# Ledger of designs, part 8: VH-VL binders against Rho guanine nucleotide exchange factor 33 (ARHGEF33)

Target 1, 176 residues: Rho guanine nucleotide exchange factor 33 (ARHGEF33), of Homo sapiens (Human) (a8mvx0r265to440)
Amino acid sequence: KRQTVALELLESERKYVINISLILKIKATFQGSDGKRNSKERSLFPGSLRYLVQQHLDLLHALQERVLKWPRQGVLGDLFLKLTNDENNFLDYYVAYLRDLPECISLVHVVVLKEGDEEIKSDIYTLFFHIVQRIPEYLIHLQNVLKFTEQEHPDYYLLLVCVQRLRVFISHYTLL
Short names: E, the ipSAE of ESMFold2; O, the ipSAE of OpenDDE; V2, 0.75 times the mean of E and O plus 0.25 times the DockQ between their complexes.

## First folded at step 1 (VH-VL)

Design r7 (framework fv_roledumab; at its last look DockQ between E and O 0.04; V2 from the best seeds 0.00; counts 0 for: pae E 4.8 > 2, placed apart)
Fold by OpenDDE, look of step 2:
Structure r7 (fold): chain C 176 residues (1-176), chain A 122 residues (1-122), chain B 107 residues (1-107)
Amino acid sequence: as target 1 above (176 residues)
Amino acid sequence: QVQLVESGGGVVQPGRSLRLSCTASGFTFSSYAMHWVRQAPAKGLEWVATISYDGSNKQYADSVKGRFTFSRDNSQDTLYLQLNSLRPEDTAVYYCARDSLEYWGGDAFDIWGQGTMVTVSS
Amino acid sequence: AIRMTQSPSSFSASTGDRVTITCRASQDISNYVAWYQQKSGKAPKFLIYAASTLQSGVPSRFSGSGSGTDFTLTINSLQSEDFATYYCQQYYSYPYTFGQGTRVEIT
């Protein structure tokens, strides 16, 4: 059962990374030479986006390797501790992402109004939303893994710390 | 710490050439259109040239068309302005400036360098 | 080219004064106007874009207004550090053009 929920986490991460990779494609479509103007906002995409995408990609590779080579006592908590620890800038960039997102949304709205492409707007918003919700989704997944982890298991306390850390983090930034 | 630093200015005779450089730091250079603006001594500001984020589109003031060439190296975070067939009226402080709009460009100038002085005199 | 006529060219003011600078475009340029501050021997500083949007970090005493052809920069209470030359600029179309500048001097 523990392996099953770990696989679910991996599957979720794969889907997520595939989705956020689309935002890079969309971003490229806005890179033109015609010099379009904007009367309100200055950035279509948060500056932290590139870094976050890379971190998720790295996590996916690490998870894939760990889950596919699942030992009798498979451990995942260390990966998320590394991702969210004070030495890593991941959460800081996530906060930066949340901070910048409203302005980006506003600019996308204005641009779409001028260009008349509502489908692109919807796609961008959907992808922006996926990134916003990813931290809460990690919490859910890790809680599920923890639920099926015995106290004596080496991953137990690692997961416990990660879950607590993410809960605290989410409690502070849910209003953004 | 977003910063632009111009270099390459100097004193030259009419008809000569100079190459100005602008080095960017503190931001993703390749994501922004860039501009050159000049200011003659005790005069106002004059737009000179604009280059898109990837260099595929270039705009020039009529006063410099055919004489100045704008380019960029995104791998080096550097802008270049080749000044050919210089005239006394080209005497000015030359500023590089970042476009205030990411990717799309064609907006205001939010970041300026300190400028580099170009003097054209006989 | 779109001509930006800025007025006045210069004037004297005192700290605490309300200062108004005007810029008129030769054609309708919507709100594609920026304002810059330049102190002697320094590069221009970005103040306002889209005619009325204050750039981050710029004091709230600065404000911009206007649309179409007539634009105004206002300093509601002039401070000692505000004595400088101000420029309007249109980025509606190439070639980009600036106003002649307005020098704000101490009385």
Scores: ipSAE 0.071, ipTM 0.697, lowest interface PAE 2.9, mean pLDDT 90
Fold by ESMFold2, look of step 2:
Structure r7 (fold): chain C 176 residues (1-176), chain A 122 residues (1-122), chain B 107 residues (1-107)
Amino acid sequence: as target 1 above (176 residues)
Amino acid sequence: QVQLVESGGGVVQPGRSLRLSCTASGFTFSSYAMHWVRQAPAKGLEWVATISYDGSNKQYADSVKGRFTFSRDNSQDTLYLQLNSLRPEDTAVYYCARDSLEYWGGDAFDIWGQGTMVTVSS
Amino acid sequence: AIRMTQSPSSFSASTGDRVTITCRASQDISNYVAWYQQKSGKAPKFLIYAASTLQSGVPSRFSGSGSGTDFTLTINSLQSEDFATYYCQQYYSYPYTFGQGTRVEIT
């Protein structure tokens, strides 16, 4: 059952990465009209966005290699331990994203106002919030993997640490 | 081995048409946005067109918009560029290139083909 | 369209020299700059993305820097295989544009 839950995580990451990579293409259509007249003006899109997209793509590739080559003792906790490691800065860039997001939402409201732009505006908001939701979604996926992981399994302790790190992060940066 | 191979270049008169192909191997073609870039003899590089990983989004340089059509066949790992109403200034080596960011793209061009020469001359 | 202006247009150098090529964008493009090397008769070779990040397999003597409008490619100790033409490229917005190229020649 462990492999089944791991495959669900992999497919979830694939769908997520396809969705968030779209936001970079949408960003490209707006950059000539970003509203910058000098270096002090804020961008329509969070500055950490490209870093986060690359990190999620790297995770997808690692999950593909790990889950599709699933041995009897498949291990996932090390991948998420690397994501939450201080040297990686992934969660710090996520904090920067959350901090920048309100201004970016405000600018999207102002810039994208005419008819025909409503679909693009909705797409942008959906993609912005997809990123916000992803850390809580990882917690749910890892808890589910842990549920089907025996204490003696090499992944058990790694998953416990990852779950705790994600809980701490969410408790600091959620409106729940 | 990751590889892109262009074909279909040649010498053609102004106002005529030509179709270029680019065949991919060694990677998951359907996961990548793709580009065409051209280089006139002894000149620099010029971006021509971009197509999304699923073919649903296409972008063209102003110099070719309305004359060139970019398409892909993910079942055959093949890229097509239809060159219509060719002009002498379209004379160039045409390269296909892979976007380094999977899916919707928006990054640099990390894999290039060897190029195919298109000459437009009376 | 965003104009990318390279300087110098050509450069004579000896092996071991430190070579610096600059690229200036006509507007703020953050760090969305790539650098390519092209040897005569060959396709371009990808070197650097995000202004300063080396692609895997690129020798560490290559480095990139810059953000906003001013970007630099540096070769810290020129090798015989580094004589080529170098292009910067913005991928900030369509249309994607390249600099006119900088030819690095042997003295």
Scores: ipSAE 0.253, ipTM 0.719, lowest interface PAE 4.8, mean pLDDT 86
Fold by ESMFold2-Fast, scan of step 1:
Structure r7 (fold): chain C 176 residues (1-176), chain A 122 residues (1-122), chain B 107 residues (1-107)
Amino acid sequence: as target 1 above (176 residues)
Amino acid sequence: QVQLVESGGGVVQPGRSLRLSCTASGFTFSSYAMHWVRQAPAKGLEWVATISYDGSNKQYADSVKGRFTFSRDNSQDTLYLQLNSLRPEDTAVYYCARDSLEYWGGDAFDIWGQGTMVTVSS
Amino acid sequence: AIRMTQSPSSFSASTGDRVTITCRASQDISNYVAWYQQKSGKAPKFLIYAASTLQSGVPSRFSGSGSGTDFTLTINSLQSEDFATYYCQQYYSYPYTFGQGTRVEIT
């Protein structure tokens, strides 16, 4: 059912937002206890992270409005067209995140080696890689919605354009 | 329509306890991290504690650790701050505030209550 | 704990003046700085976060700048409703800390 796959997308976004916002809490707690870093050391977490969290929160709110009050001809493609258009910096911040990630992984490794907390390192790495995989996951979710969308539906063309944009993005920026 | 209202302040003697409450309305309370901030008479702001959206993660200022306990009841849209072993230096207006970032917080304080006065004196 | 130091402690100004308030952190906090306005007897009001991002509904005469350890709040063309105490706050790490405040008073 089209409504069922839309609910799956919503639940996926809710879980994702909870997970990525946890990184900001870990950052505040971890850096506060870390008196060993020198003044020249770069940020332990990518600078794009706060902006990405806000973009996903905004998307989550929009998805909740659309999906929880789902009409017979519910539309989702416009939300993702807005998110992925070139006037919105969303995809640019994902590029920035991917470029910064290797150094952040190295810094987390060094900091954790000093403190000996391997569980925290594993958790941080898992969260980092959830972000890496989110755009590919959007593609899968939108393809599922499209599968149950008839060609005459107002969302059909919007979803096609979204799927094309995400495929192009993924093909150009599959670095990690 | 978005509002935070504190209550439970009063005058108590040193060593006594007090329970503060903060009632939220006009937003989805259960999705937000929340904070307590205090301000002593004629002094600046001091962060007291933070609590995540589900109450699973809490942070406290060193000055109140072991004495104050932060909790929330998402079914009632209410925050609680239990103040134990009160000292004269705990005298302040206590504000509850919403974190501008949902769930775990970690950002600035975008919405504040009007505060409730706690006076600790003999 | 990260110490936040504001200067000046107080400033006398007239309507139409350009007012600049400085905030210095004891260590590098990137851009994790918020600014608040507090009027006598009122709760603080959120103005700016991420050092330079203006909160929705805050007049454009307010602006923030800075990164690392040095931050400024500027009020371009002071209005009568701007006479208040201003606080900077770091949210880079726990415990969160505020500056001591800068009082902007009418001349």
Scores: ipSAE 0.031, ipTM 0.660, lowest interface PAE 6.3, mean pLDDT 85
ESMFold2 (binder alone), look of step 2: mean pLDDT 93; pTM 0.950

Design r8 (framework fv_roledumab)
Fold by ESMFold2-Fast, scan of step 1:
Structure r8 (fold): chain C 176 residues (1-176), chain A 123 residues (1-123), chain B 107 residues (1-107)
Amino acid sequence: as target 1 above (176 residues)
Amino acid sequence: QVQLVESGGGVVQPGRSLRLSCTASGFTFSSYAMHWVRQAPAKGLEWVATISYDGSNKQYADSVKGRFTFSRDNSQDTLYLQLNSLRPEDTAVYYCARVYDILTGYEDYFDYWGQGTMVTVSS
Amino acid sequence: AIRMTQSPSSFSASTGDRVTITCRASQDISNYVAWYQQKSGKAPKFLIYAASTLQSGVPSRFSGSGSGTDFTLTINSLQSEDFATYYCQQYYSYPYTFGQGTRVEIT
């Protein structure tokens, strides 16, 4: 049923947000360990990351409200239309993230190698990968919701637009 | 030495527009994200907007989203804040501020501030 | 949005006094708190980040503490130049928010 795939999307977002929230914990660890001074260098993490984390947190809260109180004709497409519209800059922040990621990976390798902590390097790489993979995962989840949405449903057109928007975005950007 | 100097404030009627500028000196402007923060008379501080080092990423407070536009010219070391559809509640001193950005890009505390420029919206 | 509440709103103190200002977040923000000093007619000045780390050049009489939701700024021996309004700020998530301010006045 439609409610089942909506609950799957919500559970996926909960797990994703928990994973990326580890980035804030890593920030706290680095804040306490390093001598702070004004820097002209780029951050160890992509500059767009803090914006993306907040947008995913906001989406999770909206999804929880919507899905846990699921009405007879529950709608999800409006949440993703808002997230992906041009005025929100969310997809632009993803483009910036992907652009900046290779340099950040190189910096993490250099910094962590000097400290001798291979586990933290692996954790950071895993977190970077979760973010890269999330837009393709949204597409899969929304396609599943659309599959169980009747053409007459208020959400049908909204989901169609979201799916098309994400397909276009993904087609312009390679995962590698 | 790091300096930020705001200009462009003034008195305008509701519904009109104003453009604020902030000129930076004493640091590599193109390497830093920048913010606008405002303070209404006898009130506290309110974050308004942020812009990344290259201008590709911008974020606005909900109270100004759709009305204010933030931009930068790295060739001139200058920030611009376009204020449209001004309301009486936009009356405030507007500060530009530099973000201290190390390690994670999440260090959005403001290590240097300009002296501010006053915007008054009244009839 | 995360709300930051400071207490007290104002109080009177004398030079040499120990001053404590409290800041409370509406949710867990770990240690993502900065403190600023603002003197009448001037721009704010950065004092502390990560709840407890002093900015270079800030006198050692200033200290910060706290984690989670409860944070404190302490001035160990108040000097004449310390009479000002103090603000806490969370930088845990957008939108970034400030406390309402605590004004430290001469008795």
Scores: ipSAE 0.000, ipTM 0.446, lowest interface PAE 16.6, mean pLDDT 80

Design r9 (framework fv_roledumab)
Fold by ESMFold2-Fast, scan of step 1:
Structure r9 (fold): chain C 176 residues (1-176), chain A 121 residues (1-121), chain B 107 residues (1-107)
Amino acid sequence: as target 1 above (176 residues)
Amino acid sequence: QVQLVESGGGVVQPGRSLRLSCTASGFTFSSYAMHWVRQAPAKGLEWVATISYDGSNKQYADSVKGRFTFSRDNSQDTLYLQLNSLRPEDTAVYYCAREGYTSGWYDFDYWGQGTMVTVSS
Amino acid sequence: AIRMTQSPSSFSASTGDRVTITCRASQDISNYVAWYQQKSGKAPKFLIYAASTLQSGVPSRFSGSGSGTDFTLTINSLQSEDFATYYCQQYYSYPYTFGQGTRVEIT
C-alpha cells in the first residue's frame, strides 16, 4: 500500500517534469525564431522559472532512486524536507513566479501573437497552469503517503513536518 | 554525476550502416533535448542533429538529411543515431551532448567522450 | 545557415601572455554565443554562455564579450593548461553552427 502511493507520487512527478520541460521546448522554439526581440525572453522565462525547473529535475531523479529500489523502510520525507526548508529558496521562487505570472501572461499575448504561433501560446498557458497547481498536488501526495505510514516508521515525522509546511505555505499564498 | 557514454562506432566500408547509442545517467533524461555533434580528424566541430525532450521534434544538418535518423528511448535513458549510406566524409568522432538548462541558456553543458566512426575501403 | 568565423586560425603564445580570439556571426544573434575549450584527444569543455557569462568552475582569467555579430574570448595571463583549441558556437537558431576553431600553441 505504502509503495503503491509512493509510486503514484513518482508517476505524478514524471508527468509534471514532462509538462514543465515544455519550457525547454518553447524556449528552443523562440530561439529558432527570426526575432530581434529576444530580450523579451528574459521576461517570459525569468530566473525563478529556470531555478524551479532544475529543482524538479533533481527531485525526480531522487524519487526514482528511492521508489524504484524501495526498501522495507522506504523514506521520502527527507527529500521534501530539504526542498521546503528555510535555507532552500524553492518556495520563495514559487512566490516569485506567482508574482510575475500576470506580466508573463500579458507578454505571451504580445510576443507570441506577433509571431502568429497559437500552439506555442497554448503550451505556455498549460505550463503556467501546471506550475501553479504543483505545490497543492505535493500536499495531496504526501498526505497519501503519510496515511499509510505507521507512527513508528522513520518517515512518519519527516512526512508530518512536510505536510504542515505545505499547508502553511498554501494557506498563506492562497494556492488552494 | 551527469554522464553520457557513446558506443557503436567502428570501421565500415562506404555505403554501409552503423547504429550509435548514447546512454545517459545522473539526470532526468526525458526532460532534455539532446544533440549529436561530430568532429572529423584534425577538423572542427560540426553539429549533426537534435531531438526534443519527447522525440516529437527533430532537426538535421543538411549534410546528413535523408541518411541519418535520430531517436530516443526515454524509458531506457538512451539516444540512438542510425547512420545509413555512409560516405568517407562521415568519418569523425561522434559526440552526444545535452542541451543544458543548468546555465539558464541553451548550450551543450555536458558531452560524452565520443565514439569513432571510420568510413574507408 | 548562420556562419561563424573565428580569427585567428592559430597563434603561438607563451605562458603569461594575453590571448584574444574573435568570432563573427553572419547575422545578428544577440548574445546567444557559447565558447568551448578542446584539448587534444578530449571532448570539448563548456566555458562561457550568453557571450559573457562564465560557467561555474572556469578560471576568472577567461572572459567573453560582445553582442550582435562580433564576439571576443580573452584569456589573461595564459597558463600551461590553456594550450588548446577554442570554438565559438551560436545557439540562436537551427542549424547550430560552430566557428572553425582557434588553436593556441606553445611557442
Scores: ipSAE 0.000, ipTM 0.444, lowest interface PAE 17.2, mean pLDDT 79

## First folded at step 2 (VH-VL; framework fv_lecanemab)

Design c1a (from c1 with heavy chain S53R; at its last look DockQ between E and O 0.03; V2 from the best seeds 0.00; counts 0 for: pae E 20.5 > 2, placed apart)
Fold by ESMFold2, look of step 2:
Structure c1a (fold): chain C 176 residues (1-176), chain A 119 residues (1-119), chain B 112 residues (1-112)
Amino acid sequence: as target 1 above (176 residues)
Amino acid sequence: EVQLVESGGGLVQPGGSLRLSCSASGFTFSSYGMHWVRQAPGKGLEWVAYISRGSSTIYYGDTVKGRFTISRDNAKNSLFLQMSSLRAEDTAVYYCARGLYYKGAFDIWGQGTTVTVSS
Amino acid sequence: DVVMTQSPLSLPVTPGAPASISCRSSQSLVHSSGNTYLEWYLQKPGQSPKLLIYKVSNRDSGVPDRFSGSGSGTDFTLRISRVEAEDVGIYYCMQGTHWPYTFGPGTKLEIK
């Protein structure tokens, strides 16, 4: 039953990565007007966006290798320990994303409303929101995997540490 | 039981070298950043060095930079501090410490090993 | 490097009385992650340091609720609501926001 819950996490990551990759394509459509200001300029998109998308792609690849070739004992906690590791900087870039986001939302609100294209505005807000919610969603997925992980299982304490790290991270940041 | 045990301290002459070791048990060593902290006799605490889980990120305190090398062997649950060009000012109790999540609350400390630099 | 200062450096306290220790940093301790990595440690006589408080206000496991931390930016306070004999020792604040990490000079708490 652990494998079933792990497959749910993998499929969730696949859908998430496909969805958030769209934001990079949308960013490219604004690149010409935004790209001539290369200083302390305000930006329509958070600066850490490309890095975060790449990190989620790397996680997806690792999850596919682990879950589709499910070993007898099946260990996932090490993958998320890597993400929450200080040397990876993943959570630091996530914080930078969250700090940039209010200004980016304000600019999208003004620019898109002035242009009158509500379809693009809706897409941008939806994708911004998906990224904001992904860390809380990882917590839920890992708690579910932990629920079906016996205490003597090699993944048990790895998952406990991951859950604690994510819970602490979430408690210190306001969701949009 | 979660435990850190330092070893390798001793008496050494100025200009000499020593290698300190720290053995970890009761937790997944490879999941934590590790630190060395020292305390000279009758003095306060001084942070010495940090090494990340996979050794990709290393920092040193200003007083030891260029003379000390921190390293780890995750397969052996071991942390090391190679000290060279030792000075009288390096005389201290050396602690290894486990860093918690975001850049290290030192939630687990060893008992310390004493390094004395004297002629 | 970030300079950490503590006040007072020596703190004799009547048993059962409250105690307060101030810690000040030479620059903001708000990390790019949004966390403030300000910690308090107690070193009892003859022992290794022990973590009391991390990230300004979070008590470590097993730390009595009479200990509390507060503050922001560059000014931080550790409070003990009722000092007990077991609380004697040297209290250090430390910042982990900026490399290199730096400790305050310590505050010696003793029963008078």
Scores: ipSAE 0.000, ipTM 0.454, lowest interface PAE 20.5, mean pLDDT 83
Fold by OpenDDE, look of step 2:
Structure c1a (fold): chain C 176 residues (1-176), chain A 119 residues (1-119), chain B 112 residues (1-112)
Amino acid sequence: as target 1 above (176 residues)
Amino acid sequence: EVQLVESGGGLVQPGGSLRLSCSASGFTFSSYGMHWVRQAPGKGLEWVAYISRGSSTIYYGDTVKGRFTISRDNAKNSLFLQMSSLRAEDTAVYYCARGLYYKGAFDIWGQGTTVTVSS
Amino acid sequence: DVVMTQSPLSLPVTPGAPASISCRSSQSLVHSSGNTYLEWYLQKPGQSPKLLIYKVSNRDSGVPDRFSGSGSGTDFTLRISRVEAEDVGIYYCMQGTHWPYTFGPGTKLEIK
């Protein structure tokens, strides 16, 4: 059961990374071939987006390796501890993302209204939403892994700490 | 290379119909809104029509409203302009142009196709 | 519809000299987003129009730095610091803020 829920987490991360990669593609289309942003122009996308995407990619690779080597390295808690610790800026960038998101949503709305393209709006909003929900989803996944982890297992206390950190973090942000 | 190529122009009598096509290559066609712009001989540019990425929104210039129909096939990377009830004043070179959501400009133009309406 | 005007309509210029084209709109081109969707296009003889400037003052890719755009609200200007032979053609301003999009009448730049 523990391996099963770990696999579920991995698959969830795979799907998630695929989705957030799409947002970068969409972003590229908005910028055109020039790739040069006028520094004075407001961005439709949060500035923290690229960093977050990279962190999720790194996490995906790490998770994949751990799950594939499950009999030998069936520990996940250390990965999430590293992700959420004070030495890592992941949560800070996530917070920055949340802060920037309302303005980005507003800008997307206005620009899309100009062009009347509801399809692109829907796609962008959906992807924005996936990023917002990812931290709570991690909590759910880690709780599920913890549920099937024995107290004597090396991952037990690591997962407990991660779950607690995420709970505290989520409790501080009403958008989650 | 990013490219737009118009076709379908020709000579037509007043009241007749004609269908223009624009073939896109070198970019993700389905990710962009598209426009038609025309230019009468020796005259300036006139915006004709717009179609959004998924065709959910369409706009026409007043001079062509009710007579022209813009459409697209994203699977074929193609833009179309069905013209009916053609008038002499519709004589022009017709350009397809790529619209940018963020820039709000036409950054890519085709070479144009000539439509001549004459008795 | 937004009416666009340009001045002058004909612009003979000596090579190396500066040039300036004015564009005016019948109403403000400031969009609710805060952006002003005013573009400049150049159509060289026998060619399709080419984007020069977007959002009043941004040069498109490959556009020489001798081209500059400025203005706000309803009054806009395209400037060429040093006109070259390759700059010959018709310059159009276009507003993309309000539907329907509308072009200015064009300014024909010629070499004296």
Scores: ipSAE 0.221, ipTM 0.745, lowest interface PAE 1.9, mean pLDDT 90
ESMFold2 (binder alone), look of step 2: mean pLDDT 94; pTM 0.957

